# Ledger of designs, part 1: VHH binders against Epimerase family protein SDR39U1 homolog, chloroplastic (GC1)

No score or structure here was measured in a lab: all are predicted.

Target 1, 310 residues: Epimerase family protein SDR39U1 homolog, chloroplastic (GC1), of Arabidopsis thaliana (Mouse-ear cress) (q9sju9)
Amino acid sequence: CSSQKESQMTVSVTGATGFIGRRLVQRLRADNHAIRVLTRSKSKAEQIFPAKDFPGIVIAEESEWKNCVQGSTAVVNLAGLPISTRWSPEIKKEIKGSRIRVTSKVVDLINNSPAEARPTVLVSATAVGYYGTSETGVFDENSPSGKDYLAEVCREWEGTALKANKDVRVALIRIGVVLGKDGGALAMMIPFFQMFAGGPLGSGQQWFSWIHVDDLVNLIYEALTNPSYKGVINGTAPNPVRLGEMCQQLGSVLSRPSWLPVPDFALKALLGEGATVVLEGQKVLPVRAKELGFEFKYKYVKDALRAIMQ
Below, numbering starts at 1 at the first letter of every chain, in headers, positions and changes, except where a header shows other numbers; antibody chains aren't numbered by Kabat.
F, E and O stand for the ipSAE by ESMFold2-Fast, ESMFold2 and OpenDDE, each averaged over both directions (binder to target, target to binder). V2 = 0.75 x the mean of E and O + 0.25 x the DockQ between their complexes.
Where letters were taken out, [cut] stands.
Atom coordinates printed by the task and the answers are left out, and those that the model quotes come from them; centres of patches stay.

## First folded at step 1 (VHH)

Design f01
Fold by ESMFold2, look of step 10:
Structure f01 (fold): chain B 310 residues (1-310), chain A 119 residues (1-119)
Amino acid sequence: as target 1 above (310 residues)
Amino acid sequence: QVQLQESGGGLVQPGGSLRLSCAASGFTFSSYAMYWVRQAPEKGLEWVSTINSGGGSTYYKDSVKGRFTVSRDNAKNTLYLQMNSLKPEDAAQYYCARDWYLGESFDYRGQGTQVTVSS
């Protein structure tokens, strides 16, 4: 057998129908890997991955997940991934439980698989919220967790994924703000800029640690295929910007001004304590990914934005 | 029909112990991971613990780790939560839940059982 050659993988994916997941499925198909979509709604997943356009993809509802995870080479857990800033405190509270539940289910299925059928790698999403927020601090994978609510969520989320069997390689990707046209922060922001109503949230001085969706997908792919990708890896581009700078670059690419900020007091009146989710950020550097030799295609936010808007 | 019935709550002093039970019926209990969740009025619904379908893997919220132990008896279709060293912060309505589809709330159905810690 060919222990040094990359062979076909069989990859079970939660969150495959989402913003990141759809791009990951396309990336895996481009290299002729088998994909098993783990979903809560088979009919909705079939609309996104119709058999005529995606031959060979297995789509499984939760009762079928066990049979998909057993015999998979790998599992990617993207369900519950924060793609955009949420402004509702009630929605924020609800999603904590679902992230822990889904991650627990995935780990349960891996750990209950017989050794000969157990996946050998788990790539599980987390978020840069792990670090807390700061206008002046710089965070890398060796930095301690923050003390706020979102840091607590991320600690519990990561702790759940780390319960995977000791024979399973676990990669935890702490994902920044993912940029792409069809989801996330840009999908919400672009219409306002197109109407000449674009601008930053609050002061715009908060850090915006971003990553182009194609770079994130390639990082996940490297974590699946390269055994050196283990432990915590920040999924952020090497040149974070402040939100005001990102908004100026977005306006430039769209030929629109960035001049109508949303005031702090309005966000605080609507969201209360939840306003910190959108008014604060963190500067997160991809030190581990650079040490691993990962090649970012989009190192600067303007290049990422131009590629997305083309 | 799927039924989950919690019991074993009560009034206890700080540092005391309680054992909660959840009787399950209407589904193949041994095929599902099970959860304990709790609700205090100001905090909303909060995850406490998870146990896999076979009982070999357990997971806990950080604030209860080392004090709470989740277990299950698949022959009796019963889920348990042993709660030791109880603190006033643990006072809540406790629910058991089974696994649910992605992005949904936990699948809890019972009335819950009240845990009250004096002090």
Scores: ipSAE 0.000, ipTM 0.133, lowest interface PAE 18.7, mean pLDDT 82
Fold by OpenDDE, look of step 10:
Structure f01 (fold): chain B 310 residues (1-310), chain A 119 residues (1-119)
Amino acid sequence: as target 1 above (310 residues)
Amino acid sequence: QVQLQESGGGLVQPGGSLRLSCAASGFTFSSYAMYWVRQAPEKGLEWVSTINSGGGSTYYKDSVKGRFTVSRDNAKNTLYLQMNSLKPEDAAQYYCARDWYLGESFDYRGQGTQVTVSS
């Protein structure tokens, strides 16, 4: 099977220094693509992506983003992920605005690029929060948006991305809970799990629509290279589980008991209004990814967790 | 050299209105999204509004939605912020900025214009 040498891309990436972004950059590097990091802090990004390890990488602060986006094959917009920080009233107020600002900036840069130097693809991150929360509902890419704050954020966030020039292919990845080593949801969950004897967070009945970080990066990568990847695509594994099951599996992998639940008030004390992100969930299926023939390496949470903990 | 100069601030009573202007020079104004940010005493910089390069898309902080309107005249290299129904909590130094990121940083901003809301 002559591996069709994929032509070298030039990819501009916002949120490159984040958990997902770092892995994406590593993937792009491994495949010998040109990488342009769109960052807030050049110095920080240079520490994460040293030139010795990332030859040819361009790290640009905002004043230089125009030059990076112009001439790029594609743009990946990961800035604003994840919404896993403690929600203060101030933070909550800025969550929507920050995401819209960055996305708007990226879109403007794309749209203002000369046609001959305009990126042809925008892969923009969003979240499964688009669908709202439900204990019983099942959601796919055709499901309506929810009515809660996160749904509103996602609607506006996605709407902003869709303002890209009509000649630009836009893929919106509605990302679930990302699982991986040394970051993502597990970085937050493991300490809690250890502190509270591995019990479920809340009732344990809330849905946990997870995805392994490698699968997510692969999904983003496919969206960069495959013209069929257009519109909304859920970035979730095919077998979502309830949070209780997640905790059981995590306990099993860590060889710890998982019987003592963390009460809601404790979560609220620690996470504020952000506790809703943990206490409430939604069952989301990657119907579009399946239709597109995407192959998940980790279809089951147990396998994902095993891989991560090895 | 990129230059931004804000004007139009002043003292108003609650419920009053102000129109801020920002004169831009030293760059292709029409190629950049522009931002309004503000800083109240003993508070950090906070995002207020965004307008895209062409002026067709506008975004607002929730607390100012329905009260503030951002606009721009690319022919005049000028950014505007119409502020209606002003509240005491709106009192701040207002800045126009280029390249605002996640409410934390910007590349360029002006010296600002002071908005005071007092009875």
Scores: ipSAE 0.000, ipTM 0.242, lowest interface PAE 13.1, mean pLDDT 88

## First folded at step 6 (VHH)

Design m13
Fold by OpenDDE, look of step 20:
Structure m13 (fold): chain B 310 residues (1-310), chain A 118 residues (1-118)
Amino acid sequence: as target 1 above (310 residues)
Amino acid sequence: DVQLVESGGGLVQPGGSLRLSCVASGFTFSDYYMGWVRQAPGKGLEWVSDISTGGDTGYADSVKGRFAISRDNAKNTLYLQMNRLKPEDTAVYYCARGWEDFGSYDYAGQGTQVTVSS
């Protein structure tokens, strides 16, 4: 099987220093792509992605983003993930504003690039919060937006990304709850399991539309390379579960009982931004990913958790 | 196990000052973005300040010019100097570990109570 030497891409990435972003950058490196990190803090990014381990990596602060975006094959916009909702109204506005600002800046840079140096694809992250919260509803890429604040944020966030030049392929990844080692939702949940004997978080009836971080990175990667990946694509595993089931499975993997519920106030007090994701959810299916033939490594939460905890 | 232990809270009069400390353990402190969040009675969590691994700082508008965040990586300690305190600053203050993704945190301490009252 002649490994078709996938032509080397030059990929600019916002949010590269985040939980998802780091893994994406590692994947890009492993596949010998050129990486341009768009960051607010060059010093931080340099610590995370040292040149010795990432030869050829370019790290740029906001004032330098123009030079990175221009000439890039693709842009991945992960800044602002995950969306935090359990802040004061003022902070929520700031969070929303920052996400919109970064996305707008990226889009502007793309649009202002000469045609010959313009990225051809923008993969922009968003959230399943677009659909609003429901205990009974089932959502796919065709479902309408919710009415809550998070839905509004996602609408504006996505709308901003869609302002990219018509010649740029835009993929919007509506990301669910990301599961992985040493970060994401599990990093927030595990301490509570340790403290509260692994009981359900909240009522346990909330839907938990999860995705393993490796699958998410692969999905983003496919969106970079496959022209069919256009428009909205849910970044969720095919088998969402109730939060109670998630907790049960997590307890099993951790060899801990799961009988003592964690009260809402404790989650709110200790998890901060993660509290909303835990307390409210929606059942989201990756219909588009399936249609595109995306292969999930982790289709079931139990398998994902086992892999993460090994 | 990741641990964050806050201290330095207390009762202070308006216009007074407090210095909060947070001692981190169970992870490489220097590798992480750190921040302070607070929760006032009857209100949701509010971001106060954060500091990157490189020392870049951010502040909520409500505390700009009054609060200063700093870190001592050698001591695995995060600080919040709070000056010109106001009654509206009354809250439980939490030290939090996070990512550079606009206020995402994965761990927080037990919190320390700050009460500003005449």
Scores: ipSAE 0.032, ipTM 0.369, lowest interface PAE 5.2, mean pLDDT 87
Fold by ESMFold2, look of step 7:
Structure m13 (fold): chain B 310 residues (1-310), chain A 118 residues (1-118)
Amino acid sequence: as target 1 above (310 residues)
Amino acid sequence: DVQLVESGGGLVQPGGSLRLSCVASGFTFSDYYMGWVRQAPGKGLEWVSDISTGGDTGYADSVKGRFAISRDNAKNTLYLQMNRLKPEDTAVYYCARGWEDFGSYDYAGQGTQVTVSS
């Protein structure tokens, strides 16, 4: 009979089994919210969220998604979107129709819900790729979209999410490079540094607009719970660095040198078509999050790296 | 060491049928949703169909009612039954492994050519 029952949300989450999603599920569980995992691989999701460790969690295959979305307080959509594209070796070719399919289905399920059972908020992930790349430009939520393919992908994702019913508060979080243990960019970089070979990728002059995964999860949580969080919100820490500076700080925290730059052609040979995501960046400032009073726990990359490596 | 090997493509007349197969290895097949994507000449990749681990199916509007996806987990094999084929179905068809955390698909096979022509 907890008094927290009265403030309890029921949250449907796509992408819950991923790097960001697992941490979001833990955050929601810590505050006793009901969680409905929307998946297309139920047995894999059950392995990640076993009932003994996650009592009361609902894990739903696609045919069950309608019944989960109806009656949910909120939906978080992390699936089918390039969340950590800059450092993820799992990025594959985008295919026609697939990049918007999950977002479109989630929006359709929301919109087709009767009003009394319709979720009131949709938090949908997007990416800083929206802005295109630049060594010199500075971007905030009012900046225009870039002209490259990744920017077009982000525009299409965002446009699909914005088709949600006018009664639904939509928050679009344009996510930067997510830093945390056991995933994201650092999962690839740390073994390289531990072998005494770490250094900047490419020129090192590309911008590295990062966010600690705990701050990103808290930003999503604020967007779920605070009605002032609406529209586009950059999910980046307030002090972006150049990638060369990032690598030097990582080397310092690991007590390893950061002197061996990885040339563009070596990345292309190792990663193939995925190398281009690593070689370019953009300086993206969290102007909207600051206006909303969001408090970043990790404002500087060195502090984030020290916390992750301990 | 993930491997997806498609077969069963070929030349067929409009209105005909083909059955594509995809044999999977290097992962626990039953733990992943699977899908078919296709690429017509000079065009981008188009999602065709997928099937969840629990057997729930989805289809692109362009193939709904004509194509049927299925899986045999004991044989690590994904199938696509294609009926009432049209010239616009001409494409290379790829078997693809689904991914929940980073996008729709993380691996695809070499592909098998389907040509619908009189």
Scores: ipSAE 0.228, ipTM 0.635, lowest interface PAE 4.5, mean pLDDT 82

## First folded at step 12 (VHH; from k2 with A33W)

Design k3
Fold by ESMFold2, look of step 12:
Structure k3 (fold): chain B 310 residues (1-310), chain A 119 residues (1-119)
Amino acid sequence: as target 1 above (310 residues)
Amino acid sequence: QVQLQESGGGLVQPGGSLRLSCAASGFTFSDYWMYWVRQAPEKGLEWVSTINSGGGETYYEDSVKGRFTVSRDNAKNTLYLQMNSLKPEDAAQYYCARDWFLGESFDYRGQGTQVTVSS
């Protein structure tokens, strides 16, 4: 089919300059949708989305966000401070605060828009951290939230997004570990494997609920365009693995051994309490996405890794 | 400037006990996870134990689990390692550390304290 047959959207995107956001912008542009990048640094966003390569893209700093949200068909909210950093009390406040502040701003702008100019769809990021961690539990969208700090962050994050006007369809995507070449977990891991220094983080028994970035972007796209995509949707591939298996598959794809485990203490030395982000995990299944008929291109981690490393 | 000073090492018979201390200054001790590492003659550095900033979570290398206990007193800026049921293979120079990285020289460790186990 022709790209001219698809209904054009105007989509405002927070976090567009990040790993997921850059891919989403490319995907939306490929289908001839109008994009409004909501950023805190116009100059940085212009370097990532130069006009010569992205004709027609609108880049707006925070004072201009109101004018972009009004008249947008939809909003995608991806902004948040990275959590794989050393945690101090100040950093923990920023992890929660950045997500709540940006999400609250976006929701306020949606709700304060006149009805005729209000976006009708909000797709808002959240994380599988909602469920807490477990080596033995299996989680789906009907599972209760965990009781740890990141679960609290996710609950408040989601609760803030759900304050959107009742006339706005809200889709909350609880994102797993996103796999791609130029960002996310693999960008940090690949150089160590290339130097023959790769291995599992910690015991390697933690669950690794992953998703290929192209599948995540397509899931967000379906949530923007298909009104059946409402409520909570896990953004994870259907076949989670233990981290040890993921590392073995990565080593196989790179023709490198996975033989130098990084012990728990080394990561805790680097990241403090934030080490739990990489040392613990949860088995999260995409039950809602499958019920909605979403087709994952990459169902197995080995296939995702091969595609990324080619 | 970060300063760490270990003490409490010495000579002990197999099965004996020692308590190591690490006095910290020059940083906010209660904000940091702390580490014990050791180095036997002609061997590399080996991680021994870790304690989180509040002291409620402790971690141990498998060979010392159940024999060693790490603790901290944040009011005194002091880290401890209680070493029970000592074995000859525990003989090493013991260091406390902040910001430990496996296989590298760490920026913040003390001069160490020697533990010797012999009959």
Scores: ipSAE 0.000, ipTM 0.113, lowest interface PAE 20.4, mean pLDDT 82
Fold by OpenDDE, look of step 14:
Structure k3 (fold): chain B 310 residues (1-310), chain A 119 residues (1-119)
Amino acid sequence: as target 1 above (310 residues)
Amino acid sequence: QVQLQESGGGLVQPGGSLRLSCAASGFTFSDYWMYWVRQAPEKGLEWVSTINSGGGETYYEDSVKGRFTVSRDNAKNTLYLQMNSLKPEDAAQYYCARDWFLGESFDYRGQGTQVTVSS
């Protein structure tokens, strides 16, 4: 495979300071791409991405996003309020609003760029919540959208991204539950395990469509560089599991018992309406990724967890 | 700024009773589930009880069921924990908490109040 020296890209990234974004930026840096961080807080971003460690990185606040997007090869849109927070009415509104606003802004910047300076690729994040929740259903990229709040959010989120200029390749990554070190779902789960002896969260029968953060970043990276990556692509590992199994595996890795379930009320108390994200799930398969020949480093949750906990 | 202040702790004999209070400020108290948690010496934090926003739903750790009662007065922005039939095993620093799990720790809890149970 002739290492075609992938031409240096200039990539603008929203949500760069997040769990996924940081890892993406690191990957981009490692491969010597030019990085433009689109942030709401320059100071915060500068702390996360110091110039010393990220030479040539551009960090731009909202007023400067135009200059960053224009001339970029590609845009990665990962911005959004984390879903794994307590859902108050205000937070719920913000979950939807923040994602739509940022995506809309990015799309507008892309569309308003001169043709010669317009990004050619938009990789925009979305979520498996698009499909709604089901204990028995199996979903792929062709499955219809659900009817719940998250499905609505995802529809609007994706719809906004799809308003990008027709000459821009748009890849929508419907992201599952991201597993990684020092963040993501595990950061939330581990404390519960420590407190409740590692039992399942809720009934344990809900599906857990997970993906290792490294695989997700690689998937995003492929979407940046491979023209075949277009449209909806599920960002999930090939072997989703029941949450009970996930908890069992996590317990095993942590060398802790996993027999005591976390009561639903604890989750509801903590997350409010957001508890549904944990208490309800869906079995999602990465059919498109497989068709595209994407190779998952972590195909099984046990392997992913072992890698993370090492 | 979210503030929680616990009070009502003290020394009691086994079988005795205490009533803990938690004064909340800096947020809309009535919109949040509230928690009592405790930390005994050489033990980690454990949840004791939780109550929903309206006070209509209450939950307890198994070890305190039937002995402890959580309640709240939303008009006074105050959370309560009535502790009856106290046991030596109940001795701990008790905390009021709003958010139990965002990350690795309770995001919002008070300084706590000490409960000691001894003959």
Scores: ipSAE 0.006, ipTM 0.279, lowest interface PAE 9.9, mean pLDDT 87

